VH-VL binders against Iron-sulfur cluster assembly protein CyaY (cyaY). Designs and how they scored, part 16

Target 1, 110 residues: Iron-sulfur cluster assembly protein CyaY (cyaY), of Azotobacter vinelandii (c1dj52)
Amino acid sequence: MSLTEARFHELIDDLQQNVEDVFEDSDLDVDLENSAGVLSVRFENGSQLILSRQEPLRQLWLAARSGGFHFDYDEAGGRWICDASGDSLGELLARVTLEQIGEELEFPEL
Below, E stands for the ipSAE of ESMFold2; O stands for the ipSAE of OpenDDE; V2 stands for 0.75 times the mean of E and O plus 0.25 times the DockQ between their complexes.

## First folded at step 8 (VH-VL; framework fv_miptenalimab)

Design n1 (from g2 with light chain Y50D S93K; at its last look DockQ between E and O 0.05; V2 from the best seeds 0.00; counts 0 for: pae E 9.9 > 2, placed apart)
Fold by OpenDDE, look of step 8:
Parts: sequence; C-alpha cells; structure tokens
Structure n1 (fold): chain C 110 residues (1-110), chain A 121 residues (1-121), chain B 107 residues (1-107)
Amino acid sequence: as target 1 above (110 residues)
Amino acid sequence: QVTLVESGGGVVQPGRSLRLSCAFSGFSLSTSGMGVGWIRQAPGKGLEWVAHIYWDDDKYYNPALKSRFTISRDNSKNTLYLQMNSLRAEDTAVYFCARIYYGRGYLFDYWGQGTTVTVSS
Amino acid sequence: DIQMTQSPSFLSASVGDRVSITCKASQSIRSYVAWYQQKPGKAPKLLIYDASTLQSGVPDRFSGSGSGTDFTLTISSLQPEDFATYYCQQYYKWPYTFGQGTKLEIK
C-alpha cells in the first residue's frame, strides 16, 4: 500500500527529528537547521548533509559530498531503505559522516 | 560575475608532465561550500570528470587518473592547478575548470573556456 | 559508474521547431540530472538542473523532464542562438558522468 501524504509527512518529521537527536546527543560540533522539510547538518569543517522531503515521490533524499541517495520507507521493517543500494538510512548516514569528518557515528534506529 | 580561465595547455610527448592552471574570480575557494574541479573532453567525445577540490582542501579524483594527476589550489591567487604526469595519448583533450556549487546539489554551474592538451609522439 | 546515453547524437532542425533530446541513465538516478549547452570554443553553460529546474537567466523555451532513468531536454521553439551542442549529466554519484552530446544543427 502507498503511503498517504499525512503518514509520509509524519514519518519524515519523525525521521528528521531522530537524525537531529543523534547529532545533538553526539560530541560533534554540528549546526542543525530544519525548515520546510529540509534538514541541514553542517559539520565543523563546513561540509554538510542535507535530508530533503520529496513529497511527490514519497521519498527522503540525502545529499552528501559523495553524492545523492534516495530512500523509500519500508513499512514492514519500519526503516528507510535506499532505492539503489538497499542500505538503510542509518548505514548511509554513518558512512557519509565518516567520509566527511572522519568520525564514527551510529544511527541505530534508522 | 563568476569567471574561470584555464591555461597551460600545449603539445607534449608521451611520458612527459604538464601543469594546468585555472584562474577564477567572482568567488573564493576559501568560502565554505565552494569547490572547483577539472573536466576534460577528448576530441569528438563526451565530458569526463577528472578531479575536484573543496574549500577545506578535500580532494576527489577520477579513479582512473588518480595515480597520475594531482589537483591543488592557491587561495591567495584564486588559482586551481592540475599536475599531469606520465601523460598518454588518451589524455589528449580540452581541459575545463568549473565551479562546484555545493548548495545546488553539487553542480558544475560555471565553466571556463578550456585549455587544449595534445599528447603525441 | 553510471552511464548516460544521449540521443540523438545529431539533430537537424529549423528556427521555430520544437525539438527534444533524450538521455538514458544506466540506473535510476531520480532527478539528479543537469543539461548544458556548449557552443564552439565556448564554455559549457548550465541550462537545467534537478531534471526540470531552469537555471537563472535561461529562456523558458528550454525545459527538462524525466525521473529515474529517462530524461528529456525540450526546446519549445528553436531560436537562431540555440544551435549548439547539448550535454546531459548525472550528479547522483561520483564519478559524475555525461552524455556524449547532441549537436543541434540548422536544417
């Protein structure tokens, strides 16, 4: 079944809040900005991650230095999965964070 | 106004080295979010990404060229460089430098006119 | 690497014509596609990004469409200055890759 717009918005809001919480609970110096469905994570070195709500596609898009990634919500698993690689959002966030700032950070619920 | 101007191209023999320069204006590579890169175009072929560098000196290379090419910058001169070693015939191309606009999805949004490199015996 | 297959390689048209250039990606890249215009001896010029967003200063006769693997650049009514070579590009993942180009010539 396809996600309703309302459910999708709820899931994105929860997802972005969860990502924010992970960074806020970390020892990393990050600047977080969430506006109009776009969560920006700016690291100390100036690099950033951008998590954008893509409403028409019912996707979450992640922009990193290494490229873009698109995630679909898996209702069965309760997780966001990359449509290209099959990786979870948590796995990709951990990877790109490590690539950009050299720090290991886990996103266990993503 | 953003401008990029390549120089340093020429005719060289295989195995030789060449250093290209790209003088840019209208932006600074010391500004967070900025990047600049090299893209080349062989005669009658498409465009090929070579390498790029970000404001924090983070460098990325085309894996096929990493062992022979080195990208660098001089922020005080607003100049990008491409050191090309062990040149081969297949390196013959017009070499463009371009700005990476980080905030717009990491696009090459402004390009130079290019400088021609010809590798021939 | 992601391959971008552009077609046609050559296109002849007249002023006022509606023309379309297509680009096919070897895998899904959603909307991470840009289109460039290049004239002989000149720098490539960004026309479209995010598959359908028009770059500032570009005439609105240019438009882009597509998602996933198939993308199209359309010029609704060709002007004399539009005869040039066009390239598609994916920026979904490094290495960024380009189509081989479409040379749009006057008929």
Scores: ipSAE 0.018, ipTM 0.678, lowest interface PAE 5.7, mean pLDDT 91
Fold by ESMFold2, look of step 8:
Structure n1 (fold): chain C 110 residues (1-110), chain A 121 residues (1-121), chain B 107 residues (1-107)
Amino acid sequence: as target 1 above (110 residues)
Amino acid sequence: QVTLVESGGGVVQPGRSLRLSCAFSGFSLSTSGMGVGWIRQAPGKGLEWVAHIYWDDDKYYNPALKSRFTISRDNSKNTLYLQMNSLRAEDTAVYFCARIYYGRGYLFDYWGQGTTVTVSS
Amino acid sequence: DIQMTQSPSFLSASVGDRVSITCKASQSIRSYVAWYQQKPGKAPKLLIYDASTLQSGVPDRFSGSGSGTDFTLTISSLQPEDFATYYCQQYYKWPYTFGQGTKLEIK
């Protein structure tokens, strides 16, 4: 039931595109950069969200101001789930965005 | 555990250049979310952010210094650099190298002991 | 730039005293404030971040409080090693700025 390497990268590419789409559709002033498979969302206040991939573990890693979070892909639910808390990636992204810039944003596909 | 050691300070005449180095260990600047930077402290004064650089080579400068100072790094040597050009008396300070890890909220959690730059005619 | 104003600039106290140092931001910075201790000739040491979270290895006589614009560092019972200069720093919005410092002196 482990993800193949190819499917892992496909899933990460999809989630990164979804995150970019949410921010691009918002009125927020953010800088979006995707380089070497790492997505950086930079806010006006200098804080960031960084979504990177840990290939050997088949994990998505989110670095936010409040901490680092690691996600496993839940095949049954079709979502990335935080290994420490059980929160979905969408729930965590909404929470840390609110904490960092005071804006409510939803990530319904994550 | 984590260490940072600055070098390259000294006495220099106004208008000259100086390059500071910071050798660090116990972490890698290649780690996503990791950053390192320079903070300075003039004699008898408080702390002033100079510049910092992140794992992805993104760079931030104090706007007052950006025209004269350049931050860079060499990941193969675990070394951070600060190139300081057109030095002025006001640049006289102790220059500290410090680590930022983004997952810890963009704060300076480890500092070097500093290197002294004196700009005098 | 967000200005950070510390008070007092100088504080005289005795070993065993409870002391407080305040820091005021020129606009809301939520809880994105850190406190540093610096002894003469040494680098600053991180004490508190996120307004109230104690850095690992820092004695529990140090505490932080506040949110928005008004923040306080408290030392519950001064020890001889606590006489130093203390700085607050905001990291809510670039450029990140420091307070002017509070020098805590033995009386």
Scores: ipSAE 0.006, ipTM 0.589, lowest interface PAE 9.9, mean pLDDT 87
ESMFold2 (binder alone), look of step 8: mean pLDDT 90; pTM 0.901

Design n2 (from g2 with heavy chain Y101W R104S, light chain S93K; at its last look DockQ between E and O 0.23; V2 from the best seeds 0.00; counts 0 for: pae E 8.4 > 2)
Fold by ESMFold2, look of step 8:
Structure n2 (fold): chain C 110 residues (1-110), chain A 121 residues (1-121), chain B 107 residues (1-107)
Amino acid sequence: as target 1 above (110 residues)
Amino acid sequence: QVTLVESGGGVVQPGRSLRLSCAFSGFSLSTSGMGVGWIRQAPGKGLEWVAHIYWDDDKYYNPALKSRFTISRDNSKNTLYLQMNSLRAEDTAVYFCARIWYGSGYLFDYWGQGTTVTVSS
Amino acid sequence: DIQMTQSPSFLSASVGDRVSITCKASQSIRSYVAWYQQKPGKAPKLLIYYASTLQSGVPDRFSGSGSGTDFTLTISSLQPEDFATYYCQQYYKWPYTFGQGTKLEIK
């Protein structure tokens, strides 16, 4: 059940906007860069989160200090799901943000 | 452009220690998602992952080797190290240095030509 | 640990033949398999990842298929430079593990 190319890019654009909105609404001092389908979140301590689309695989990849995580979109649940753990993208983003900067942040739409 | 060159191999008696080095160029281990590691191949045998280290100093080891082997790096010299202690005959192998990067799916996309470690009496 | 078992261990074929090498995982790894080629005295070269995606610069005669536990590397028209040992690798779960290898000899 692969996504169409157009649907995949639409879903990636939506998740990028959601991530940006969460960080922009926070009181955290972060640098956000979104270029060519790669969203980078750079924290003051120098660590980063990198979200990139992997078009051939129809996946979103998250690079964090703890490692790389790969997500498939679950159409039935409306969420990006980590293929190794079954965690949602929102759960993993919250976890890695807490690990990297000690801040509790929620990603309720992810 | 990307190169990895291993050194420090040799012949050593059981119980001794040896430190391998990997000098790399064409990339920086400071790049987020970047890693380098060691894979070994015993004579006539297949490939065995040894250890790797990521840009943030997070380290992963083959559990069978973790008690005796330590991976480390020096980003200022673009160099990866493998400290091997209490060497045994079964550690005899060619040791390859390889890059692992999120852009390649966290797979070993560039490899050095290897350095040979021989553990014998 | 997830074991990767390759078949056959040795394969002899002629230039122009279509050959296939299989790899079986001891549990489902979905599509997280890579294939490497290693020529004598050389380092391994990544050919295929995610079961079927060709690495850049790899000739189109190489292809991969499968999911779950059973995976296949196929060479559609064997060339003299294709004699080598081929390894599969799972990268689904630590520790990453390799198959034992398949040595391909060209008659």
Scores: ipSAE 0.012, ipTM 0.588, lowest interface PAE 8.4, mean pLDDT 86
Fold by OpenDDE, look of step 8:
Structure n2 (fold): chain C 110 residues (1-110), chain A 121 residues (1-121), chain B 107 residues (1-107)
Amino acid sequence: as target 1 above (110 residues)
Amino acid sequence: QVTLVESGGGVVQPGRSLRLSCAFSGFSLSTSGMGVGWIRQAPGKGLEWVAHIYWDDDKYYNPALKSRFTISRDNSKNTLYLQMNSLRAEDTAVYFCARIWYGSGYLFDYWGQGTTVTVSS
Amino acid sequence: DIQMTQSPSFLSASVGDRVSITCKASQSIRSYVAWYQQKPGKAPKLLIYYASTLQSGVPDRFSGSGSGTDFTLTISSLQPEDFATYYCQQYYKWPYTFGQGTKLEIK
């Protein structure tokens, strides 16, 4: 069963909000911008993570310095899962954050 | 307008060194998020990533070339460099410099015309 | 490393023709594919990124499609200025890798 457009938008909005909350609650100096379905996370060192809504594919895309990642929503698990590795978005975000700024940050709700 | 112009290519013997330069304009490597890199193309072959550098001086290399090649920058001159040591015949190629556009997934979006390096005895 | 196999290596066509160039990745790279155009002695020019997004200023006769491992660049109606060499590239993982190129020649 495919996600409806409305449900997908809702899920993306919630996801991006959750990501924002995690960074805002952290001690990291982060600049967050969310516009037109694109959440940009800019770290203190200037590096960025870009989380973009891909509506035609019903996916969340993550762009990091190390590469790109695509996530599908798993209705059963209630999480976003990387279509390549099977990792959760939280796991992937933690990894790329560590790679880009050398700081460990957990995304337990993702 | 973004422009990149490579220079420093030439004919050298195996074992020699050569330093390439890339003068760029329309952007600054001191700007957070910006990157520039080298890509080479051997005659009749595809393109091969060599190395790139980000605004924070973080450097990345093709593992096969890391021991012989060094990437560097001079922000005051808006210039990228590639120091090539112990050159081999297989290093013969056109060397391009290109900007990394992080806004669309860290893609090489603008490229220079290239400078030719020929390694032959 | 991810290998990009581009085909055909050479393609002959006439003005007005519809042509397609394919690129196959050795593993799934989702939509992280770019297409470039290069003319002799000139810099490569970005045409398409994210497999199907047209770069600003590029004519809409150019289009890209595909996901996963198989990708296609299509020119709906060839113009004289379109005869050049085209390259696909994956930017899913470093090291970024390119196809060997397709030389589009006039028939």
Scores: ipSAE 0.023, ipTM 0.746, lowest interface PAE 3.9, mean pLDDT 92
ESMFold2 (binder alone), look of step 8: mean pLDDT 90; pTM 0.875

Design n3 (from g2 with heavy chain D56N R104S, light chain S93K; at its last look DockQ between E and O 0.06; V2 from the best seeds 0.00; counts 0 for: pae O 4.6 > 2, placed apart)
Fold by OpenDDE, look of step 8:
Structure n3 (fold): chain C 110 residues (1-110), chain A 121 residues (1-121), chain B 107 residues (1-107)
Amino acid sequence: as target 1 above (110 residues)
Amino acid sequence: QVTLVESGGGVVQPGRSLRLSCAFSGFSLSTSGMGVGWIRQAPGKGLEWVAHIYWNDDKYYNPALKSRFTISRDNSKNTLYLQMNSLRAEDTAVYFCARIYYGSGYLFDYWGQGTTVTVSS
Amino acid sequence: DIQMTQSPSFLSASVGDRVSITCKASQSIRSYVAWYQQKPGKAPKLLIYYASTLQSGVPDRFSGSGSGTDFTLTISSLQPEDFATYYCQQYYKWPYTFGQGTKLEIK
C-alpha cells in the first residue's frame, strides 16, 4: 500500500470515469450511478456491476453476478490488476459484461 | 450512532410462516454503497449468512434458503424485513440483522441483539 | 463454499494471559478475514478486519495476523471484559462464512 490517499483517490476517480465513458459510448442500455466512490452499472436485464473504492486497502473492488474481485494498482504498468487472478480490470470487466448480458465490450484503457 | 433492533421472533410450528423486522438508525439504506442483511445462529452452532439487500434494492440470498425466504425493505421506515415461509426445525436460530459497510470492505460492522425463532411441533 | 475452521472451540485462561485463536480457510482467501467478539445475549462486535486492521475503538491488546489460509487473533494481555466468544469470518467471496467460534472462559 505505497499509494498516498490523494493519489489513490485520483486514480479511482479516473478509473470510474473511464468505465463510465466506455459504457456511455457503447450501444448498451445501461443505468450509471456514481456517488461516494461507488460506481453502479445497471444493465437492461437487471444485473449490475459495482465498482467501489476501498480506501483503507487502497483497492478497487468489483462486484459482479459471478462474484467479487479485488484490484491493486500497478504503478509500473499503470493498470489495475486483480489480486487473485492477475487479470487486468479491463479484461475482467469485459468478461463479466459478456457473462451477464452476452455482449462483447472492450475496455482498452483498463 | 448506528443501531439495529430485530423483532418478530417467536415459536411456530413447522410449515408456518413468520416475518421478522429490523429497525435501524444512524444510517440510511438509500446511501450508495450501504447494505443490510440477516445472519442467523442456530443453538450451539456458528453464524450463517441468510440474505442481504443493498441501497439500490439489489438482493442476495443464501442459495439454501432462497426458495423460502424473502428479504425486503422500507426506506421510509428505515426497516428491513425477512419473510420466512415453510419453516423447518433447522430454521430454529437467533436471527441478527447487520449493516454492511462498504468502507470496511462490505463487512457486517454493526449488529442487532437478535430475535429468536423457534420452530417446533 | 469456503470453510472456516476455528481452533480451539474452548479456551480457558486467566487475566493477564496471552492467548491466540486460529482460523483456517479451506482455500486461499488472501487477507479477507474479520474477527468478531460476542458476549452472551449481546450483538457481535467487529474487532479486526483485513486480517490485521484494528476496528476503531478496539483496544490495541487485540491483534490479527495471517494471510492465505491461516489466521490468528491474539490478545496480548487478557482483561476481565475479554471473556467472550470469538468468531472469524471470510469475506473473500459470497457466501460469507464464519468459524464455529471459540469460547474464551476464565480459568
Scores: ipSAE 0.070, ipTM 0.777, lowest interface PAE 4.6, mean pLDDT 93
Fold by ESMFold2, look of step 8:
Structure n3 (fold): chain C 110 residues (1-110), chain A 121 residues (1-121), chain B 107 residues (1-107)
Amino acid sequence: as target 1 above (110 residues)
Amino acid sequence: QVTLVESGGGVVQPGRSLRLSCAFSGFSLSTSGMGVGWIRQAPGKGLEWVAHIYWNDDKYYNPALKSRFTISRDNSKNTLYLQMNSLRAEDTAVYFCARIYYGSGYLFDYWGQGTTVTVSS
Amino acid sequence: DIQMTQSPSFLSASVGDRVSITCKASQSIRSYVAWYQQKPGKAPKLLIYYASTLQSGVPDRFSGSGSGTDFTLTISSLQPEDFATYYCQQYYKWPYTFGQGTKLEIK
């Protein structure tokens, strides 16, 4: 069943807050900005991650140095799943964070 | 300081081709979430989105122009291109180059001054 | 494509006036609207995005409001440099489309 507009935004807001919490609880020196529905994570080395929403497609989009990744919400599993690879959002976030700054950071609720 | 400078405009006959260039500085198209694109404005008319390209080489086109126009880039020169084929009188416009963020809500936050293309017999 | 319709097409006003320009989308775009100012022979300048968020460096006499299909740009006390053409733009769904423009002229 397709997500309602309101449910979609609630799910995106929740995941963005989770990502913010993980970075804020870390010892990492990052600049977090959440504005206009977009979360930006800027690392000390000048690279960034961007978590945005593509509402007409009901997708979460992640922009990382290695590429752009698009996620559909799997209601049965309760997770955002990459449409190209089948990886969860948490798996991809951990991988791109390691690639960009060399830190092992976990996103267990994603 | 972010700057974008367009070039390659001119007067051409219908059916001919032109390639526009946009030299930019103050940012890199290799940075995740960065994009650049083309917007045009016909004389006395409003603005029309033409095409844009992102740091990961994803490309988006105005459907009416997709068959004739091709966007590309050269990161080593910090340059964006627009190849325009089979030009028609209705393609006469000022063509602006502008920066866009993938995750900034697709906003055009910095613009060049434009280059003029005139298609006439 | 999502059509954006601006009203009025032309607006005459004096320095110091409060003016409002409206924009209507052909379907809901939530808050994904931007407003641009364009002076003759120049490129557009971004003023407002996400319906009400002021772009950095833009004077606070500019403000935006609305959601869904109906949006408003307001200039609270018109200055000489504000005489220009104003465009709204939806960025909810590609292709991103602009309104036809509102020309704000000195009375």
Scores: ipSAE 0.184, ipTM 0.722, lowest interface PAE 3.7, mean pLDDT 89
ESMFold2 (binder alone), look of step 8: mean pLDDT 90; pTM 0.910

Design n4 (from g2 with heavy chain D56N, light chain Y50D S93K; at its last look DockQ between E and O 0.06; V2 from the best seeds 0.00; counts 0 for: pae E 8.7 > 2, placed apart)
Fold by ESMFold2, look of step 8:
Structure n4 (fold): chain C 110 residues (1-110), chain A 121 residues (1-121), chain B 107 residues (1-107)
Amino acid sequence: as target 1 above (110 residues)
Amino acid sequence: QVTLVESGGGVVQPGRSLRLSCAFSGFSLSTSGMGVGWIRQAPGKGLEWVAHIYWNDDKYYNPALKSRFTISRDNSKNTLYLQMNSLRAEDTAVYFCARIYYGRGYLFDYWGQGTTVTVSS
Amino acid sequence: DIQMTQSPSFLSASVGDRVSITCKASQSIRSYVAWYQQKPGKAPKLLIYDASTLQSGVPDRFSGSGSGTDFTLTISSLQPEDFATYYCQQYYKWPYTFGQGTKLEIK
């Protein structure tokens, strides 16, 4: 039942592109880097968000100032769900962005 | 700045055990996404990943070595360990300690200079 | 396991030459490739990741290219300090594996 590695990487590539699009379309002055399988979002205040792939677990990992969050892909819902809290990736991204820079962004279903 | 220093290598007989240490500085293993691990290189050979551990104590092993090798850490000392049991001649190598940080990808961006393990009669 | 095969295994070149080393993966690994330089008696040093991105502090004469299964490390004008062994590494699929190395020596 687990995702193939190819499928997993495709899903991560898609979510990283969606996250990039949100920040690119925003008024925020952020430095976006997507390399080595990792998306980093660096804010003007020097803090950052890091979205990385953990392929042995088939998880997306989000590193934020407040800590690390781990997401499993919910195939039925088409989104990434935090394994500890049940929050979606979009919910957590909005929360940590508000916490780190005080800005409200709207994320699509991720 | 970022440094990793391995120790505990030496000459041992087959079947014996050895524990390697890696003292690191310039970063904290408590940082989310941070990890450290071991890569080895047999004489005249290429590089082989051995194991690594992340800040949350998740551990990953080369499947061929999992039954004999154990990775661990001591946060209070900024030290990484590799316990190697039932050593064989094929385990003869230089063992490098290296940093892996998934904020930079699943690659090793800083390396120690290595410690030599020789398994022979 | 994904095999990473480097070519050539050994390369002799002169200062100022343009040098290319290739790495072929046994299956598609997209762009999840890193390149390392290792001098005798020293630890490897990361040069390139994500197939083509230079690590900070690496001279611009180093470049990487490729995707899928075929990858190339290029040194545009070889310098004396570039004589070393070069390794590719895939980080697409567990376990992460290295190529066998390409030894670059003085002609």
Scores: ipSAE 0.012, ipTM 0.622, lowest interface PAE 8.7, mean pLDDT 87
Fold by OpenDDE, look of step 8:
Structure n4 (fold): chain C 110 residues (1-110), chain A 121 residues (1-121), chain B 107 residues (1-107)
Amino acid sequence: as target 1 above (110 residues)
Amino acid sequence: QVTLVESGGGVVQPGRSLRLSCAFSGFSLSTSGMGVGWIRQAPGKGLEWVAHIYWNDDKYYNPALKSRFTISRDNSKNTLYLQMNSLRAEDTAVYFCARIYYGRGYLFDYWGQGTTVTVSS
Amino acid sequence: DIQMTQSPSFLSASVGDRVSITCKASQSIRSYVAWYQQKPGKAPKLLIYDASTLQSGVPDRFSGSGSGTDFTLTISSLQPEDFATYYCQQYYKWPYTFGQGTKLEIK
């Protein structure tokens, strides 16, 4: 079943807010910017994570230094899953965060 | 109307440096979701991604070129730059600048006409 | 890196012909493929993105299909202005990579 545009937007908004909350609650020094469906996370070392909604594809895209990742929403599991690896968004965010800044951070709600 | 115009190309000897410029209009690199990048094309060859920069100053490079090339921007001038150091013969190419629109994916939806760089002794 | 292999490298056809250009990715890239048209001395022009979505202003005789590793650009009825070089591109993962190109010539 395909997501409606309205439902997709709601899910993206919630997702991005959740990611923001995780970083804000952490001890990491990050600069967060959310505008027009694009959430940018800038770390102290200048590296970034960019989470952007892709409306035509009903996907969430993650841009990291290591590359791009694309996530589909799994209604059954209530999670965003990478279309290539099957990993959850939380797992991938944790991995790329570790790769970029060497810090371990968990994203349990993702 | 989106337009991009490259400049700075020329003939240089190996080992020298060159800085390319790309003046763009019809959009702002300060706008969230916007990006601009460089793609080059050697004579009679295909297209090769060089580097790009996003509105938030996030930079991405072709790993093969990262050590010698630097991308930068001046938002006040709506200009993209490519600093090329230690130039080699294989860097000979037409260098295009192109816009990346995040909302449509990581695509190059508008291109300039290119500027020619020739590296020869 | 993800390799994009186009075929054929050269294609001769006549006005009115139906032609297809294929692009094969070295790994699955879902539908993250774009097609460009380039004429001599000119900038590339975006034709198709997301494998099958037609860029605004592009004639509907152009179409794209495919997913995973195999993609196709089709021109249903060649027009004189369609003779050019075409490139596929993946934007699934950095570094972005292009096919080697297909030169479409007049028979």
Scores: ipSAE 0.017, ipTM 0.671, lowest interface PAE 6.5, mean pLDDT 91
ESMFold2 (binder alone), look of step 8: mean pLDDT 90; pTM 0.901

